# Ledger of designs, part 2: VH-VL binders against Probable complex I intermediate-associated protein 30

Target 1, 227 residues: Probable complex I intermediate-associated protein 30, of Arabidopsis thaliana (Mouse-ear cress) (q9lqi7)
Amino acid sequence: MSRFRSLLQASVNATKKALTWNVEEWVPPAEKHIFKFHSKEDLKKWHLYSDSEYGGLSSASLEIPDKGDGSDCTGVFSGNLSVDLSEGSKWNISRSGFCGMRSKKFDGFIDLDGYDAIALRIRGDGRCYISTIYTENWVNSPGQSEDNSWQAFVFAPKDSWYTAKIPLARYLPTWRGNVIDVEMEMNPGRVLGMSLSVNAEGGAVGAKSGAGDFRVEIDWIKALRLP

## First folded at step 14 (VH-VL; from h6 with light chain D49E)

Design j1
Fold by OpenDDE, look of step 14:
Structure j1 (fold): chain C 227 residues (1-227), chain A 123 residues (1-123), chain B 106 residues (1-106)
Amino acid sequence: as target 1 above (227 residues)
Amino acid sequence: QVQLVQSGAEVKKPGSSVKVSCKASGYTFDHYYMHWVRQAPGQGLEWMGYINPWSGGTKYNEKFKGRVTITADESTSTAYMELSSLRSEDTAVYYCARDLYYDWGTYPAFDVWGQGTLVTVSS
Amino acid sequence: EIVLTQSPATLSLSPGERATLSCRASSSVSYMHWYQQKPGQAPRPLIYEASNRFTGIPARFSGSGSGTDFTLTISSLEPEDFAVYYCQQYSSYPLTFGQGTKVEIK
């Protein structure tokens, strides 16, 4: 009777050892670098767009100015917002005065899982800008590779470097610049790209708005874990 | 000049596949969604799906039950629509059409169309 | 899906007459567009967002409506206006078209 009991105990002990998956909770770094704006190569990762593509007259540029003083060069997103329409525009648009820069699609996805906020190191002109995150949300559209856009406002103080921190929770689902009332969750693990844009309508009380010149210097964009 | 130029007419057998191309010119290809719409002879227009050439993101009309695949090649500014398991009912003129998509101020309408591609499915 | 019903199916009129085309949606639509199609041609955009004419579209074309009821009006038909007209919604997926209204010469 005694020998059969010993064999059963040995098999139970072997199974316990295997499941200690040391889930070393890979705690992601406190900061994840996403974009730098320090070289022409960095700028090639971005494309410009404006309302000029659909009848507006706004224009934008992204460049690294030569400061000549040996200081670290940062990217400058600048241009002019016009609320006027071009003659012969195909579109009789009511919403003019818009410029943006959008990143090229990432090779794969940027994984923002485990991060709480997007941070931008910027020196602005007192305008409010729009940060957009583009994601592939398979959860929201099963069997479809549908893209979703999420937007949040970012204030860029005039003439001072500022690190704007935008919690991911502040990004709202949008469609064509409008917040949409949908039961949709961001999939931060599948970020396709980002954009920074500005429009003449403004976005925050007290911020500079309206047609005219805009300018924001950008040092970097990071994801942050918040304490 | 903004133009969408589609591939030529196709004659296919039932059960086969067809791939139609749509080459874009005169604008920034990845700033517009590319839609596909078909029209059976003497019938109305039916939306099939779209692709975002920038992201590769797609959305399909579920009516086609996975038989349609839309792709895009940014290097050639060309969108493709492949329809598999062809049936006689798939005989139609297929159109590509662009739709500007930005995160602000755009209108969701098809402002430029291709000339159409006739696909005939016959035994 | 949102079903768009156009009426009438056929509208027989003479040049110079007023054409009124209706498009009714099964649900509320935020973005309604109109297209013209002539035989053997691709659709041509006419009206976007219910009432805005594309550039190059003659002033005799006008759109109106909101919610579920939309109208395309041709104030005075020209010979080149005899075609099929489609309404299209871009409010929900799948995108859908009306069945079309044929405007033909009487």
Scores: ipSAE 0.828, ipTM 0.890, lowest interface PAE 0.8, mean pLDDT 91
Fold by ESMFold2, look of step 15:
Structure j1 (fold): chain C 227 residues (1-227), chain A 123 residues (1-123), chain B 106 residues (1-106)
Amino acid sequence: as target 1 above (227 residues)
Amino acid sequence: QVQLVQSGAEVKKPGSSVKVSCKASGYTFDHYYMHWVRQAPGQGLEWMGYINPWSGGTKYNEKFKGRVTITADESTSTAYMELSSLRSEDTAVYYCARDLYYDWGTYPAFDVWGQGTLVTVSS
Amino acid sequence: EIVLTQSPATLSLSPGERATLSCRASSSVSYMHWYQQKPGQAPRPLIYEASNRFTGIPARFSGSGSGTDFTLTISSLEPEDFAVYYCQQYSSYPLTFGQGTKVEIK
């Protein structure tokens, strides 16, 4: 549990940093589309995962509901969080369950240099989710390629559409789901992929937490240049 | 069932190269890092490096720099380790070992190991 | 690079005896793992993160320690426990193993 509390506290403390990007003479467009969740084809860019891969009992799905009335379609990331383990599990796990969705690696990379934030248009269940950005290191060695992960909480208000705007500066460097204590700058110019996940340990006070069902509708994910 | 099956034993001459395969089954291949570890006869274990099959990212033990190349083929769920410019001291059993992928794993040890591949380097 | 030094190199004991294996690191290690290896076999994972047993590992195996000093204890040796034991750190690259402690029958 201290991992998630540390991430939450670090996110609050990072608010003091504020966005450091200033508009320069070469500014990108105000928005850059990264993902949309409007069709089954859009969802093929994502892989689901959960603790079931190491003997847990959590389950997840990502679907476009069939409404049949011509209404706007959005992707639904949903499932059940369980802290229980199957018999014969290879791991002795007493931690909370988790589920996630990770994009396929981009063809090459996405360049977010000059953008200030990630925006997610979501309609949630009152839980906190975790947004992850994967980037290359600032330095590439011959014959090796290394990558970094960066994580931030995303609150998904219950039953209301909400645009979560997460400054890039709020994303903290992580290794194996733990915030690392090192001064490292994100390489926003070489983003390799993204993920969205949820854990039964929960998030901020007032957010839904614990085992049980989860559900978040997702319209799109974009990068923003803040005015 | 989760399984790592390695290619068979090889006998090589000094100066040549060897490429050992490790075929994974029973799990989602690109969700887990694949490591290579070797063990010379009567000696301990030595980490060689890993690959992240999702990104293709690698990291090598610097004592092998320039001689070891680790690759993965997602379509066949197979990882490969190639060691070039072989020397007699490279005679060892080479293991592949599975590790959880970074952003939702913890600090697991290598939980599943291949059966090992003996590589003998002799003139 | 973190060097792991195991002691003793060889531990000669009889079935039913308690075995205590030491692993000392050249600098602080947050995450230490233990493996068992029998001749002709791949290493078998025993303990992860210093003190947690892998699923299926008997309760007679326990691990402890932090910082630079780690211990694997086998409370009552069974005939199948005579093997080589390795510690392994997963806190800093390159990943390293101790040189091993052989637990042999006396």
Scores: ipSAE 0.575, ipTM 0.766, lowest interface PAE 1.8, mean pLDDT 83

## First folded at step 15 (VH-VL; from j3 with heavy chain Y101W)

Design k2
Fold by ESMFold2, fold request of step 18:
Structure k2 (fold): chain C 227 residues (1-227), chain A 123 residues (1-123), chain B 106 residues (1-106)
Amino acid sequence: as target 1 above (227 residues)
Amino acid sequence: QVQLVQSGAEVKKPGSSVKVSCKASGYTFDHYYMHWVRQAPGQGLEWMGYINPWSGGTKYNEKFKGRVTITADESTSTAYMELSSLRSEDTAVYYCARDLWYDWGTYPAFDVWGQGTLVTVSS
Amino acid sequence: EIVLTQSPATLSLSPGERATLSCRASSSVSYMHWYQQKPGQAPRPLIYEASNRFTGIPARFSGSGSGTDFTLTISSLEPEDFAVYYCQQYSSTPLTFGQGTKVEIK
């Protein structure tokens, strides 16, 4: 009888341990690191682009400056926005005055199910930037494999470090940089990559706009689970 | 200078497959969609599908009933179109064409085309 | 699928004359483009989004229209303009082209 009670108690204890393990495994951490901008290796995860690919004259850079410039040794996304076009370019049919950086596609995807927001730690120039998330579709037809883009504004206050927290629900579905009027929802469980961009067109109220220099320092990008 | 250079002409038997290559240069390959369009002798243009070289995502014209496979190799900046179960009506010139920048842009048009690849399906 | 119907099928004109080519869509189109094709060559982009010339396209080429009705106009034909012209939509998949309008020397 005593041996039977011991086996029963051991079974109950194992169940409690399994239950505790499952709870910890099913609840994501309050935040998840996605990108850091602290080393040249970190910056190699990004590819720059601009309207110069279409005959425009904008330029962009992503680098870590010397420590003597007052930087916290973080990545600096900077350049010049120009609304001018190269003479005679046949392949320039896009708007001018934009620059951006797009991550390499993740190996597979990252899973942000259970997270509510993207957070960026930035020190900017008073311009409004555009955050883009790329995802798989929820359902793919046989022989088809589509992806989607989702965009939200990111205000980068002048000269002060700031943590921008952008709810995933604020990201709108886009096609070619334009918000589309469709009934779609983001697939946060299948994120393929991200980008950050800036253009000379008018942005959020009160933000700096127009052609000219741009500069934003970036410390990190994380996903947050809100309480 | 942006250019798309395609593989040479092919002569194929019915029931076989053909794979046409399109090597891109002068631009960042994974910043643009790559489309395939064909043209039968004396006829108009027919869209076959596209690939996003960055994601590997594809979209195909359902008319081909799953016979088309489009792939891309970023390391060589080359896109491929494979058409299987060839029929005599698949005799055509096959073009690759670059779609204007996916992430940002207006005017989704084919601004640069390859020179074309003649595929002849002959019994 | 959006069907594009071009008219006329053939337009026989002399150099210096005005050419007017029509493209009608089976439903509303947001992105209508025009291409020129000469024998043995790939299509050449002319007009994007109904009315905008690609860089380097001569001013004699113009486009207009919206919704379902679109027009390509060549104000004064040059010898090099005798070719086949295609309209193309990029508003929904499958992407489609018109059957072409041949502009030939009278």
Scores: ipSAE 0.500, ipTM 0.744, lowest interface PAE 2.2, mean pLDDT 83
Fold by OpenDDE, fold request of step 18:
Structure k2 (fold): chain C 227 residues (1-227), chain A 123 residues (1-123), chain B 106 residues (1-106)
Amino acid sequence: as target 1 above (227 residues)
Amino acid sequence: QVQLVQSGAEVKKPGSSVKVSCKASGYTFDHYYMHWVRQAPGQGLEWMGYINPWSGGTKYNEKFKGRVTITADESTSTAYMELSSLRSEDTAVYYCARDLWYDWGTYPAFDVWGQGTLVTVSS
Amino acid sequence: EIVLTQSPATLSLSPGERATLSCRASSSVSYMHWYQQKPGQAPRPLIYEASNRFTGIPARFSGSGSGTDFTLTISSLEPEDFAVYYCQQYSSTPLTFGQGTKVEIK
């Protein structure tokens, strides 16, 4: 009788040790690399868009300039914002003067759970840019794969490298570029993609605004855990 | 030229499924939402749902109770609408219509429509 | 859902007359659009965001309104304007259309 009890106790103790899944809360790394802009291959992950597709005259490019000096190459998002419309355009845009770059859809989702902020290493022209995060809206639309857009302004100082840190909590829910008054929570675990855009209306007091040339160099985009 | 070209007319039996296609041309396919709208004979317009071809994200009219599935193929710039468990009341002309998706400076309206696809559900 | 009610159901007028079409929403709408549909054709966009004409739409078409009350006006009817007109809201899902107003020749 005694040997069977010892084996059962050993099995129960082994099962108890196995069920102590130390849910070691998987603490994500302090930094998560999302995008780099160091090669032509990196740039292929992005698509450009502008009001020119709908009757505007704004233009944009995303390039890696050949720096003959052997320095690390960074991506340059640049172009011209026009508030004018093409003559004879069949398309009436109420607002012109915008350009953007949007990432291709990820294979799956970028998981930003456990991260507190998006960081962009940029060298700008004194304009305010718009960072957009696209997420799957599984919470607000059960059974439907509706997308949410979340936007925050990013000031890009002129002629200096700057690491902009945007807390995820500062991203506001938007629809068609307008902040919407809805009780929505970002699903950071299901990020579909990101965009960086600029418009002639501006976004911050003191920042350069209006029609004309824009330029921002981008080194990388990361997610950060804040201490 | 921007155009949406839909598949041809369909005749279906009750309980079956129909899949209508909408091929887009003349613009960047994944920059626009694709909507589906139907119109029963002599009736008004009814919105069925949309897809964002970029993300594959969809929104449906709950009236269809999960019978509608909208998909998109970026490689062919084609959107699809599948309606299952067909009923006689599903007899209608089905339209695809685009809506610009840009995150700034756009208006949410159907600016280009397909020519329509007649789906007849008869025993 | 937002219910859109158009009035009148039918408007019988002669060429050259003014047509006034109403669209009332059950709740406030931020994005109201108007479409024209002729028999056997797909809808054609006319007005976006209550008062803006799509490109190529004649100046005789105008839209107005806000909140729950919207109006489409045709200042002087042309023979080609006899059609069904639909209002549509894009403020909330499900997207909805009015039942339509038929403008017919008297």
Scores: ipSAE 0.845, ipTM 0.895, lowest interface PAE 0.7, mean pLDDT 91
Fold by ESMFold2, fold request of step 18:
Structure k2 (fold): chain C 227 residues (1-227), chain A 123 residues (1-123), chain B 106 residues (1-106)
Amino acid sequence: as target 1 above (227 residues)
Amino acid sequence: QVQLVQSGAEVKKPGSSVKVSCKASGYTFDHYYMHWVRQAPGQGLEWMGYINPWSGGTKYNEKFKGRVTITADESTSTAYMELSSLRSEDTAVYYCARDLWYDWGTYPAFDVWGQGTLVTVSS
Amino acid sequence: EIVLTQSPATLSLSPGERATLSCRASSSVSYMHWYQQKPGQAPRPLIYEASNRFTGIPARFSGSGSGTDFTLTISSLEPEDFAVYYCQQYSSTPLTFGQGTKVEIK
């Protein structure tokens, strides 16, 4: 074998290794798991809520079917949306027709720097859901630390697995449920948590709305870095 | 039954600090914001700030110039408000109030108030 | 910040009369609330979001208004309605209260 050919091959291998090492250390992976819905331990990361906390009659659950058919093992967020209120409620305020789930408090942040979209893998019921991202305030003022919320609608097509890809820029800043008219960008390196919610009012033209059952299967939530 | 029970009255000297507690019961503590509001004798209500116990995030009324610190302890379901560099004009009743706002689906409103804590600043 | 101006400062009426309390905001308000406060007591929530009664509030209390002008009405005063009434905005921080309207019975 020619000594020249051996040298040429060694040079190519060394260059390839150096480039691969540098790229892998510098560029984040194209996908990052944020939440999985494949085990009871995964589901323990979520708090459920509904208008039942305020005298309403809506119900919600987040379960993996233990007696399910075959090998499917995904979390199911489901329940009933009711606009009715319980008789004899002793709560101070009532608001009805909603359910949601919000990630539990933890120390630290979910770091999404270098990613530009959220992806949810879902099989739904034709309703529109609300995805919320919570972040630390973009500007850290001395002596103050405030959080921000960012919201986008997520359509869950009936009976079909669907990957909803939502650019981070599509999430609108909100304060107390209202979109705010402020020029600001999300701080993706300081995500405090997420929520997914649904209400009887709906939220998108053409989607299923109103009182009644809701059901969405969730495989995972990821961050994406688009090419 | 949702209840907010505050610590007892205090007498403080100018230049010192005070820390008022607000113990919550009857609900999941980190689901709701907690606000602090004060009322000087014969005067109206003045908002001081809030904490989100879920995130630890806070917002303060700038009129207090960094003298107020609001904290929360989930293990005891208790919120705290500390006011430093006390002046005679800080003599007031201090209230905690639960914000019903938690996530989309609720109204941002104070639905439960603590009984109030009188803080008197005098020599 | 949003300044809330209440009128009148004092309202002296007899039991059975209608009381009308006004609250004007310096700019548009998305969430306006009303509280009742008796001497030595914490504020009592009455009305949320301009017109909705909190649970347990008697039907004689009603609220109305939008934008910058809001009204609390007590349709037929009872002796227990003697108190100071505050409006409160929850549309931007700092959250602010009106200066109060004292309702005196006699």
Scores: ipSAE 0.491, ipTM 0.751, lowest interface PAE 2.8, mean pLDDT 83
Fold by ESMFold2, look of step 16:
Structure k2 (fold): chain C 227 residues (1-227), chain A 123 residues (1-123), chain B 106 residues (1-106)
Amino acid sequence: as target 1 above (227 residues)
Amino acid sequence: QVQLVQSGAEVKKPGSSVKVSCKASGYTFDHYYMHWVRQAPGQGLEWMGYINPWSGGTKYNEKFKGRVTITADESTSTAYMELSSLRSEDTAVYYCARDLWYDWGTYPAFDVWGQGTLVTVSS
Amino acid sequence: EIVLTQSPATLSLSPGERATLSCRASSSVSYMHWYQQKPGQAPRPLIYEASNRFTGIPARFSGSGSGTDFTLTISSLEPEDFAVYYCQQYSSTPLTFGQGTKVEIK
């Protein structure tokens, strides 16, 4: 339990400071906004991708629909998932039927140390989506600057607004879409960017799956400190 | 049309450095890892390392012990490999090769290669 | 580091003959690929994931194997098939290649 002993020592040191003079302790806010999806400018922080750039036929869009009033619109990530490949494609990929949206890399990084979860406010189609967080490693080998991806499922209930709260600990390390069977922890202090994606052939049991249209409205993405 | 075009041949003296460029076209540059592979005359292929052009993250073959630096410029869709403290043994053709990176796919093959850049290290 | 050992080093055959090239890994490999290289050219991808041909690769090329033992077969050699062939693993870093098998005209 060396981690517990370290925490106990920090607690003792803080108590000693409080007894000698007033000490200001800093604690991060309960919420941190990461992304909003309320305007076309907000959407410029995202790049779309799909298997179409790799020989597939899936398509995606990210838009703010015009509802006349305009004041209550949110971002809509939508498109079509196809498991088909273009005829004569040079790149015969082993997995098709995917679309995604990936943020621009943050300027530097975002520090989520002290937060417990990612929250997404969404109104979906009953499909399971994949939330991805990209981070630097805790420690890099000399002369290297490595990074990792971390993935978790996000269920998007049909036709109702839902706030999905995904503990950071639920995100699993991945490589090329596969969970890596290795013990490692995410570096929440060095988040480089995020993505949201959807696959035709993968997902949680019981969610809508398969080829066809997909649609999820997104209000915002935040980090939370849970009570 | 997917294409990787490398800079021209170079002649270098021992102890100096070389920087080879690889300009990509016909695809979304930051969706693919860029690798560097070299081939000494009459010898096989040797992997040097890669860069993730989106993040700037890199991984190097340990045998080069920090002599290799791989960078990428998203605005010009160009990757660079710099090899320092050159030795005569570094005489080789240097290739860039693209490889898929994204949250989806398990297809780590080098499907597109640059034409190669001959670097000659002579005293 | 996974070491790939190819055999034979040189395979001298006539057009129309069957070529069998071996690649053995020092530990189990999930992603084995094969490349063809002709003089003055970059490697050309042939086979991915042990047994799947890239688009445009003729049916006379086939791959097989798993674990540590892999084989590339050319069922009937054509004049354009005389080249050096490399196996390559991408199951762990550092990525490694075999030393090559040269297929040459007897």
Scores: ipSAE 0.556, ipTM 0.750, lowest interface PAE 1.8, mean pLDDT 83

